VHH binders against q84jc2. Designs and how they scored, part 126

Target 1, 232 residues: q84jc2
Amino acid sequence: MSKMRNLVEEKFLEFYESWVIQLELYLHQLLIAHNNNTMSETELRHLISKLTTHHKAYYTAKWAAIREDVLAFFGSVWLNPLENACSWLTGWKPSMVFRMVDRLRKSRVVLVEAQVKKLEELRVKTKFDEQKIEREMERYQVAMADRKMVELARLGCHVGGESVMVVEAAVRGLSMGLEKMVKAADCVRLKTLKGILDILTPPQCVEFLAAAATFQVQLRRWGNRRHYVTHS
Below, E stands for the ipSAE of ESMFold2; O stands for the ipSAE of OpenDDE; V2 stands for 0.75 times the mean of E and O plus 0.25 times the DockQ between their complexes.

## First folded at step 7 (VHH)

Design xa3 (framework vhh_6qgx_2; at its last look DockQ between E and O 0.70; V2 from the best seeds 0.00; counts 0 for: pae E 7.8 > 2)
Fold by ESMFold2, look of step 8:
Structure xa3 (fold): chain B 232 residues (1-232), chain A 126 residues (1-126)
Amino acid sequence: as target 1 above (232 residues)
Amino acid sequence: QVQLVESGGGLVQAGGSLRLSCAASGRTFSTYAMAWFRRAPGKEREFVAAISGSGDYTFYTDSVKGRFTISRDHAKNTVSLQMNSLRPEDTAVYYCAAPEGFSWYDLTSESGYDYWGQGTRVTVSA
């Protein structure tokens, strides 16, 4: 059976396409700043601020959209299948960003002992928060399955109007719980990003942001170049 | 030379308690996470618990959550595992582990740790 896009999906698709185009423009500026070594610290901080504001704008738009339809973000129409396969609770798994931090460390950039200690603690905290969210999600899904099982057994008594109301209430309960979990995951993503940028120096922040943007752009380009069998 | 020495193992009846200790020497580990793993007879080593460098964050495998408590003492350079409500399936050799440096992001994997103790045996009788 075919599935049509809803208004939330169409609006966010348009937003996301524009957002990615702007991310690519910022990536170009990051690469210039990294390669030329001609920008002052003030200019670097301004560029870093633009990138952080751009990422925050993504979440602002996302949170408005999930109030309308959180399910649109599980298997999103604005992402290719590769991008969707890499998702954990509608986005990047927060701890994965530390692979990019590890790349920065291996680039012969000096990280002082204080930075290493803070980054290690942040990595551990991020993993801790992820596991907490995963367990809360598991507990929520078990509770929802139990609720659905009880109500489905009751619907076997051939109750018409109550059947619709019970199903609608279950869907609303699931949607509210998922919205809460998605926002919790996004908060961990934002806190982790801010934490990394607070620990790194401005030149290190530029390199980190360039690596992150490059990976996101390449994942999209690679996933789009695959010859998919069209489904229709 | 870096050494990790576990102690506190023994034989205990089901429902009992034991406290394991791991003394680290040759280097400070206060910056890095440390962990306990265990190997049951005939099985591979598995993650039990980990504690962050600061001590503020702890991790436990599901089967021990609520029964085991990991803690550390920076002054003594030790990590401890308080094991309560022990069950026969907790029977294993318990190993203390620590990393060489900046740790891999997966704290629950053996590959995140470079130094290992010789182990202390815990036997829980039915």
Scores: ipSAE 0.026, ipTM 0.517, lowest interface PAE 7.8, mean pLDDT 81
Fold by ESMFold2-Fast, scan of step 7:
Structure xa3 (fold): chain B 232 residues (1-232), chain A 126 residues (1-126)
Amino acid sequence: as target 1 above (232 residues)
Amino acid sequence: QVQLVESGGGLVQAGGSLRLSCAASGRTFSTYAMAWFRRAPGKEREFVAAISGSGDYTFYTDSVKGRFTISRDHAKNTVSLQMNSLRPEDTAVYYCAAPEGFSWYDLTSESGYDYWGQGTRVTVSA
């Protein structure tokens, strides 16, 4: 529709807006479940399953989109500037979810020592996986600034000839590298989320998911209202 | 009471080696990651290395990676730092750190640690 947006961006924008609306509806259900304490374990597991399926749907759509245009996810048009500023490799930083886990330590539902041990090991493993990806990104940035890439960029200033094709091949190679890196980051996100949910009881899962969804929704809300300053 | 006591510091020439040890008393930290930090003259405390409760995961600041090795012994309730190929820039007081419990703070953040030793001095001459 716009020269400023490609087809992949328009399609994912539509998907994401609907996905966020459904997330807000699920958040409402999570908050009711957490506050009322009237739901059975089976009902809680069903609600947790709906959230898990919802997050899987996001990654299914995302991975289809990045196959077409991974760069659409760097500075995404469907995210506000605050959401983009808080992004780590096109999404939430996996270690941040342990802030939501720490909230559970201070809640009514006490974490037992076996859960704390498993959460601590998962936290450390998640940090390890994050640093591995960060080192890969650093190597990618170095490769982009490599002598060969600088020479190809210089040659690309000449409009015609075989140099244009060589430059285009190099750019496509860089895009494929970013796609693999984004997928690696998303795999860490999914493993971390699954790991936490596997360790927690259903009531703790509901509280964790409610905290995570609340943060996501509030971050979007704060960013959308960044131009409205109030004095007190 | 809980105490962390560092030992093994000293004077060494560039290219030399030292092994630092941290002995914990008053409780065990087998579930939790423990870390080494250092403070060079005129600078803030900085992260050096950390090791997971299991010992399966280790972390190092870039300047020491490949030269320093962190390890732990649960039976002795100790964490050690083997320092090889020492440089003048490694001159600092080295501190052992442990958490009270689960923390959401990053492993490299001082804010994640509640128990600290008094430090052991390492001086590397040119």
Scores: ipSAE 0.673, ipTM 0.874, lowest interface PAE 1.4, mean pLDDT 87
Fold by OpenDDE, second read of step 8:
Structure xa3 (fold): chain B 232 residues (1-232), chain A 126 residues (1-126)
Amino acid sequence: as target 1 above (232 residues)
Amino acid sequence: QVQLVESGGGLVQAGGSLRLSCAASGRTFSTYAMAWFRRAPGKEREFVAAISGSGDYTFYTDSVKGRFTISRDHAKNTVSLQMNSLRPEDTAVYYCAAPEGFSWYDLTSESGYDYWGQGTRVTVSA
């Protein structure tokens, strides 16, 4: 059965489709830059800035949307099943990006000792922050079995039975908690990304961003092929 | 090659305290995380605690949270485990562990660490 989409889902779907198209264009530019050793540092920094701005735009849109309906992001109709399966609190898991950094280390790009030390510390910090959020989420999930949720469950057993207001209040409470968790996760994502880009040189940043974008785009492509999902 | 030497183990009564120390050799001490693992009689080795290179971030298994504190001294090139409110179930051989290098290792998994000490025995009596 086809899932009926709400207004928030439709709007964000449209946004995300356009955003991904733009990401693919930037990916192309990143790959060209990576393979072109003639680009100046200024040019590279400009490209990096474009990508960072692009990512910031995503979170701006996301945060606006989650204020309206955070639950939409736990279904994420704009993502295919593979993308959804790989999601951690409605997005990419921050610690995963260090695989992309590791690729740099294994490539012809040489990281100096000072960079390695900083990256390692950042990795551990990221892990620490992830665990904090996961613990909070766990506590939240356990707490969901509170009076309000019990009441919601009870009402669910009665067709048209009791106060719509009670249900709405329960849903609002749930949504507020989830929104807090999602924002916390996004903050870790943004801090992690910024941290990595602050440590790397411009050429290294370009390579890192190319790898990350490649992974994201390919994951979407693979998922679409496997599940025959097409997005307009 | 990194060498790790544990010390501070012994017999202690339940509710007592013990401080373990691990002396590490090598230049990578300040860069990478260090960890403590333990193996109880008849059980598999399990993660106890880890600390980042800087010492700013610590990780603990749930059963020791609030009782154990991991710390490190860069000047002495040592990692310590302060164990308070010890329980009989804390009885084990405790091992210090370190990674070989920059490999994005799992901080809480044995597979994340390449170098191990010989271990120090901790026995907690009832």
Scores: ipSAE 0.438, ipTM 0.781, lowest interface PAE 1.2, mean pLDDT 88
ESMFold2 (binder alone), look of step 8: mean pLDDT 83; pTM 0.863
OpenDDE, look of step 8: ipSAE 0.207; ipTM 0.662

Design xa30 (framework vhh_6qgx_2)
Fold by OpenDDE, second read of step 8:
Structure xa30 (fold): chain B 232 residues (1-232), chain A 126 residues (1-126)
Amino acid sequence: as target 1 above (232 residues)
Amino acid sequence: QVQLVESGGGLVQAGGSLRLSCAASGRTFSSYAMAWFRRAPGKEREFVAAISGSGDYTFYTDSVKGRFTISRDHAKNTVSLQMNSLRPEDTAVYYCAAPEDFSWYDLTSESGYDYWGQGTRVTVSA
């Protein structure tokens, strides 16, 4: 049994496949830069800029897509089951990246006291922001058992005429709320990423970005091996 | 040796207020978060509030939001918990906690902290 994909899903699937391929290319460059230490600071900054631009492009595309159909991102047909299982509000959980930051501390990278302090503050802030969103989401989920949802449940399979309009209106209302939550989560993701990159030196940024990209790419590979998922 | 010493506990009527204080000694804690936990009779220890090293960010368990305020004084190396509108369900032994150093930890989990005070008892009567 194959799922029928809507237009938004199809378009974003195509986008994401291309985006991931480009990410893998950047990952290769990051690993070279990190392992060889042959690049100048200017070159490293340029590489970092390319990655940040790449990530910004993802969210630009995502936000355009969620305006059309935010529900598509709660199924995320472009992700395998493992990737989906690891998703928090349609993406990576912001606080998770601090594991990667922690890796820097355990590697050859030396963080100065000022950086450690700033990273700790950022971690706290990120967690705080996550919790705010989670509370809001919980509130939203509780509120879903409202008049609109009751109406939807009452209609059941006998949707027609005026009933269709009611269902559509209810779905629109729900979607608007979900869109708000997703955007809020994405903002925390972007702020967290920016915050980390602002604290780290260019070499440290490269190492961090390499770790992040590696995790993302490997998660996809592991998931694909387990479920033999083809997205093309 | 690192020590955390809580104070300020006592008996209070419902709706009343208390201010707990924790004095840290043995090393500096200014760069790291500090927290309050509590253990009610017959229950497990639970997270109450945490504050970042700088004091700029604070966390609270949902049941105390709007009623409790965590703060810290860097000069005195202390962390405080202002508890207002106290309820019988707030009855517990309150513990101060601090981490050893900067590492990955969950500020809302006991595992995020290495040093603990002996606790101060708060009893809220109906």
Scores: ipSAE 0.018, ipTM 0.287, lowest interface PAE 6.4, mean pLDDT 86
Fold by ESMFold2-Fast, scan of step 7:
Structure xa30 (fold): chain B 232 residues (1-232), chain A 126 residues (1-126)
Amino acid sequence: as target 1 above (232 residues)
Amino acid sequence: QVQLVESGGGLVQAGGSLRLSCAASGRTFSSYAMAWFRRAPGKEREFVAAISGSGDYTFYTDSVKGRFTISRDHAKNTVSLQMNSLRPEDTAVYYCAAPEDFSWYDLTSESGYDYWGQGTRVTVSA
């Protein structure tokens, strides 16, 4: 039913809650590492690897879920209203992470010229990839208004089994299109994250990941606190 | 001292072509994106096109896509805008823009750019 959680929503809600708890634990470790001047490069790289693996686990779970029900990710039940309001194609907007990178330029750990050059190129590439996906989404929305789709929607109002099957096939096609776009957006997210981590030194990676995780955790807490106060 | 100098503007008939050039001096911008903006008579400045430091990625406002091509020459420290199939609506003063440093601002936003040229005027007649 439209007002009930389906199995995909229930399963991903359980996964996401556990994933966020683990993110908070990793954030704690990142903050300790950031304040510890005796931690080795090997130890820092190990922690960075844990975070990278954690983010990869999220996308593995997400892609399995969207294969079953991509629409569950539009207005997700595991996200509060603030988190949903800040979503771009079912997740964070890739170029937004460069705000976290800008924070590094103002900290004690200074970026060298070679890193600035690579980060600027990655920022521009990320924006280019975002706009390409946004153009595809716009074309998708225009296709929804196509006369054939309008006609199929009208057929959905008829009792015949044949018309029901035709509408179901059309809905499946629409879902496949959305799945492809969401996966494309997620690929930009992962490439952007990997690109930044590849450019930064291990201490800078720790600072960047701590900033990103802090923002994600705080956004969730701000939204949950507002929800609690509203219902109190 | 950083300076951006635009050239190549002029009067052209609808359907015609113009090539604008922006010469940068005082530093190189090979690591940074550069952009073209325009200001039409009685209107505010708007984004036209941008190019990445490498030249591999380009951005255009919808009204010029397929008609304008932005390019750069690192050896000459120049950014060019090839304008084809010009329309009366393209009449404006065209400005070259460059950032001082790495910025999180959107590439298509004026806020992302610190250095601006004085502009070159393009007039497209019906």
Scores: ipSAE 0.019, ipTM 0.546, lowest interface PAE 8.0, mean pLDDT 84

Design xa31 (framework vhh_6qgx_2)
Fold by OpenDDE, second read of step 8:
Structure xa31 (fold): chain B 232 residues (1-232), chain A 126 residues (1-126)
Amino acid sequence: as target 1 above (232 residues)
Amino acid sequence: QVQLVESGGGLVQAGGSLRLSCAASGRTFSSYAMAWFRRAPGKEREFVAAISGSGDYTFYTDSVKGRFTISRDHAKNTVSLQMNSLRPEDTAVYYCAAPESFSWYDLTSESGYDYWGQGTRVTVSA
């Protein structure tokens, strides 16, 4: 049985499909730039800027959508099961991207001591911020077993017009808390990404972004092969 | 050769305080994080606290938050753990840990560290 989608899910699904297609195009450009090493610094910076703008566009759309229905992002019908299983608070886990940075260290790219130091600080900060979010989420989840949830449980025994309105109000209240957590997580993601890009040189940024995009695209491909997901 | 030497452990009553210190020798660790772990009787070693290379960022296990403070002295190449409001459940051998180099591993995991001290025993009586 296919899951019934609401309006927010449908709209974001359409957006995300287009967004991923564009990401794949940028990935191709990143790989060319990285492998050929023929682009000037200015050209590389321009490419980096396009990617950062692309990512910003995603969060702009996401934040608009979560204002309407944050719960849609906890199901994420636009993602396959593998992608969803790898999600942390409706997106990628910030500390994970340091694996992509680590690739730079293991490749022909040499990080200077100053960069290593800054990356270490950023890694620590990112982990700290993640833990803060996780603690808040845990607190929130514990708090969910409050009057609102009791009301929901009580109303679950009866179906009626007035009951539906009360349930909706309760769900909205819960959703507001979730929205806050999701936004907080997204802020950590954005800060982490910006931090890494600020530390790396343009060629290193290109390599990092290529690695990140490759992982994202491949994860989607692997998941689709395993579960035969058709989005539209 | 790199060595980590802990000190400051001892017997203390519940509610009391101790300050542990770890001295690193053999090389500088100024650019890398350092951590404290502990092993209680009959339990596995667990993460307690970590501090970044610069000292600007710190991590704590939930059970010690608000009570323990990790700090470091770059000039002396030491890391310290101020333990306040000690509880019987804090009884353990405390270990200092440091990585060989920059690591992408979780700093709350033992796998994130390559060098370990011999440990200092902390006993908190009821």
Scores: ipSAE 0.019, ipTM 0.297, lowest interface PAE 6.7, mean pLDDT 86
Fold by ESMFold2-Fast, scan of step 7:
Structure xa31 (fold): chain B 232 residues (1-232), chain A 126 residues (1-126)
Amino acid sequence: as target 1 above (232 residues)
Amino acid sequence: QVQLVESGGGLVQAGGSLRLSCAASGRTFSSYAMAWFRRAPGKEREFVAAISGSGDYTFYTDSVKGRFTISRDHAKNTVSLQMNSLRPEDTAVYYCAAPESFSWYDLTSESGYDYWGQGTRVTVSA
């Protein structure tokens, strides 16, 4: 691992810690809004806008970081082991957010038939987009095990100086492919999030965002409070 | 009362084709995804294919992609599965499935479906 890669990890760790702290503050505001039915539509839209801007800031920072070191996002140092274990292509699995939408069945502002139809269509489309990304990942894994890549790896082990550039070019090509796949997955995440928010009313958006943020914050806390089990 | 009735199963040689149909009665499912599952002898039930309410999005298990096509007809309240290039491994009882309402379960999960038919048997000989 190069010094540049360590700088990327350190820089993103600092960013992520600050981003999570701000998410917790927004979660507090979402919970207050959810429990208070006197807030105006303008106030609710402003809060929703703050959350969408916050998530966009995450992807702006992430895409800048993966241009420098995409592998930093596989087994990330700023995530605990539980968060890393629950990751799908460096982030949340898009279809899982529909679990948060299901909570709205019992909310104060119930879903109407037109919304249910649009949400079901989006859910199926999201699964379809996930499957396309999973096929890309399968192709990537097959390419890594391909005879040509195995031969390049062997060459790198036996011929130090002379073959280094050829091996480095091949490895960089694979890293660029992985970066493209991560960005494609993030695009599905953003389209799914935007799609849900476009279908829901402002009170429903607040409830959805509160559920999503609560799950993210609790998953981090559960992982951080993991007890080490001794032999006895 | 809601019922799903499958038809179109039978015995066919490897490489052959069959078209399964699922007729729904008691309500419409035009706003909801519907699916086909199958259970091979001695195995558990597995996902085969699903189709969105609009019919614009379809999802298939890897082993049937390119060979099976799921479709629906809202006017007839039916979902069909066209099975081409059949293999002995496709031998199973095929079930049609539909949800009662919006579900958070994955499309491939049996838990996402509340209404099931009794199944139609497909036997593919070598």
Scores: ipSAE 0.266, ipTM 0.678, lowest interface PAE 3.8, mean pLDDT 85

Design xa33 (framework vhh_6qgx_2)
Fold by ESMFold2-Fast, scan of step 7:
Formats: C-alpha cells, structure tokens, sequence
Structure xa33 (fold): chain B 232 residues (1-232), chain A 126 residues (1-126)
C-alpha cells in the first residue's frame, strides 16, 4: 500500500534542510579563511571545530532516526535522486574523500613526506574497513534469500497470531542488522574524517573541508535540476 | 631511475613452498602500498596481494588467502611473498608493482601502479 512519508522521514527532512543551510554558511566561512590567509591558528582551529561539531550533529540525528526506521535512509526523501544514486550504505563512500585530498598537493603549503605516509596508510586502512562492510552486506543479501527466509515469507501469507509474531520477529532482526551495518559504515566515515584532520595542518584542514563541503553542496544543486545533462 | 627486480621463482611440486622477493632501487617506497600480480600462460594479469606502507594492512585475492603471506622490510627496501601449499593453478610469472606517488587508486587494479618489475617465473607441477 502507498503511504504518506512517516514521522521519522518528516522530522529528518526538516533537520536535513536546516543542516544543509548551515553547511553552506560554514562553507562561506571556510572559503574566506582559505582565500585571505589572515586568521590565526587558534581562529582556524575554532572554525575546524565548528565543522567537526556540525558533522557530529548530523550523525547524532541520523543514529536517533535509524533506531526508529533504518529503511528511511535507503532511498531517502530528503535527498534528490542524484544524491541517492551516489550513496554507499546511506552516505558518502569513505575512501572517495581522498580524491578531495588531491587538491592539497597544489597548495602553497605542500604536504610533507610524513603527512603523505600517514595519509596513504589511512587511505589503505579505510579501503580495508570498507571491504569488511561490503562482505557483511553481501552476507546479509544472501541471508535474505536463504531457505528460512523463503519459509517465513510463505508463512506470512497465512496470517495468524503465532505466524505473525514469528514473521515480525524476523523482520525486526533484519532491520537491526541493517542498523548495525549503517552505524558501522558511519563509524568508518567519522574515523576517516578525524584521521585526515589529525594529519593535516589547520590551513590544510580548512582547504580540505572547503573542498568536501563544495562537492556536497554542488552535488545537491546539480541533482535539484530536473535534467542532469543540462545547465538550464 | 626506479627499478623493481623480482627473484625467488622456480620449479616446485604441488604442496611445496616458494618465497619471492622484490628489491626496489632508485627510491624508497616505505610510504606507499606495494603489490604482487601474476600472469598465467594464456591469461590476463591478475592481482595476488598488496601491503600498506606500514605493513599493518594486507590484501589477498580469494584463491591465495590463507596460503600466501605478503611482508616488507623497509631497511632492505624489499617486499616478499611467502607462497605455501602451492597448486598447479598458481603457475605464472609473478610481478612486483609500486605507485609513483600519492594518487587515488584501487589496490587490486593494474592502473594503480606505475612501476613494474620484469617478473619471476613460478612453475608448480602436479
């Protein structure tokens, strides 16, 4: 049956719209800081902290929402179709963020050898963590098609108190499995972001965060146009 | 000039072991992941194993997992591949590979690597 969006979807849509508006404001501040090069290290660290806190706020709200309805995050109504098409387990693919680190190689303050070594190690670690999650997702998809699940689907056609309870318990188990997997992916995202920021100097952090926010904002703008191949 | 030189190949019976070594010269690769690939007669080049700069993270193709172990020695500027429980289907020329610099790449893809050795031949008899 067709249904209107549920309360979790409505609440997160309102949250996400406000969160994106604030991200655009922070992006403006990052671009000013990057272009003017007049801010002290303390001022730059304060700005970086604001962005870090903003991203933590997103995951706090997301984890509260997925506890209620994890499926709302697969094909999210607050994301346009292009944003949804680019999602890996309900968010950005952690290893892809290293593409944005490439911009730092052209910075006036170049990456030193020690930073390159740490970034390469973090990139490889991130891909290792992604591979583990992808194997879990594959196992989850295989489990959905196993004999027990087929049997439970058949039992669901013959509604009764006991059969309904058994089917509902199985569906709850599947949702809990997805929630655990999404949280694992989000933990990789947060560890990757923290790892990059720990390696970089404050000016490099500002440049990295500006690149990441620019991509996120532009992807949303591109997708909000009805036709993806035109600039109308 | 950067050069990678593989050694340790040879003829071995099924169930036997070999240790391959890759010696790098012209620069160090201590900050970069390095990999082993192989090419069997009549087939395309296949990923075998990769190791991170620190040596803390390793990747293997499914067919060699549990049998092969990749390691590195920064002091000698070498990467090694210990091959145990060898099978006839492991027969191939084995190549060492390294990247030019800090660029995004897939560790299991040939396109991620800029420097390649000439290869060392491994033949496993039934």
Amino acid sequence: as target 1 above (232 residues)
Amino acid sequence: QVQLVESGGGLVQAGGSLRLSCAASGRTFSSYAMAWFRRAPGKEREFVAAISGSGDYTFYTDSVKGRFTISRDHAKNTVSLQMNSLRPEDTAVYYCAAPEGFDWYDLTSESGYDYWGQGTRVTVSA
Scores: ipSAE 0.020, ipTM 0.485, lowest interface PAE 8.0, mean pLDDT 83
Fold by OpenDDE, second read of step 8:
Structure xa33 (fold): chain B 232 residues (1-232), chain A 126 residues (1-126)
Amino acid sequence: as target 1 above (232 residues)
Amino acid sequence: QVQLVESGGGLVQAGGSLRLSCAASGRTFSSYAMAWFRRAPGKEREFVAAISGSGDYTFYTDSVKGRFTISRDHAKNTVSLQMNSLRPEDTAVYYCAAPEGFDWYDLTSESGYDYWGQGTRVTVSA
């Protein structure tokens, strides 16, 4: 059975499909740049800038959408089940990207001591920030089991015009809290990404971004093969 | 060889304070995080606190947050755990831990650390 989609879901689905296509194109460029080592530092920085701009565009669109319906992102109909299963608060888990950085360390790329130190600091900071958000989410979820949930449960037994309005108001209240948490998580994602890119050299950034994009694209492909998901 | 030696454990009444110290020898750990773990009677070892190489960032398990403070002295190559408002449930053997090198593994996991002290016993009476 197909899930009925609301307007926010439909719009973001369309956006995301286009966004992923562009990401794949950038991935191709990143791989070429990484494997050939023929690009100047200026050219590499330009490529990095394009990718960062692309990611910023995603969050711009996301934040606009979550203002309308944050709950849409907890179902994420534009993602396959595997992608959704790997999601943390409607996106990638910030601490996960350090695996991509670790790949650099284990590859031909040599990180200097200063970079290692900074990356270690950032890793600890990121983990700390993740835990803070998780605690807030727990707090929020516990708080949800209050009069709002009782009201929702009570109203669920009776369907009427007035009841519907009250339920909608209650859901809006809950959604506001979720929106706050999602934005907080996204901020940690963006800070983590920026932090890593600030520590790495342009060639290292390209390799990191290639690894991250590859993981994202492959996860989508693997999930689609397993579940035969068709979007638009 | 690398050695970690804990000290500062003992018997204390509930509400009291202790300061644990761990001295590292054999090499410098200035660039890498250090941590405290503890094992209560009949329980598995659990994460307590970690501090980054520079000391700028600290991380705590929720049950000790606001009560315990981890710090380090680079000159002495030591890490300390100030424990305030101690509770009976804090009774455990406390272990100092350090990694061999830079690692991306979770610092709250035992697997993130390669070197361990012998532990110092903390007993909190009711």
Scores: ipSAE 0.019, ipTM 0.305, lowest interface PAE 6.7, mean pLDDT 86

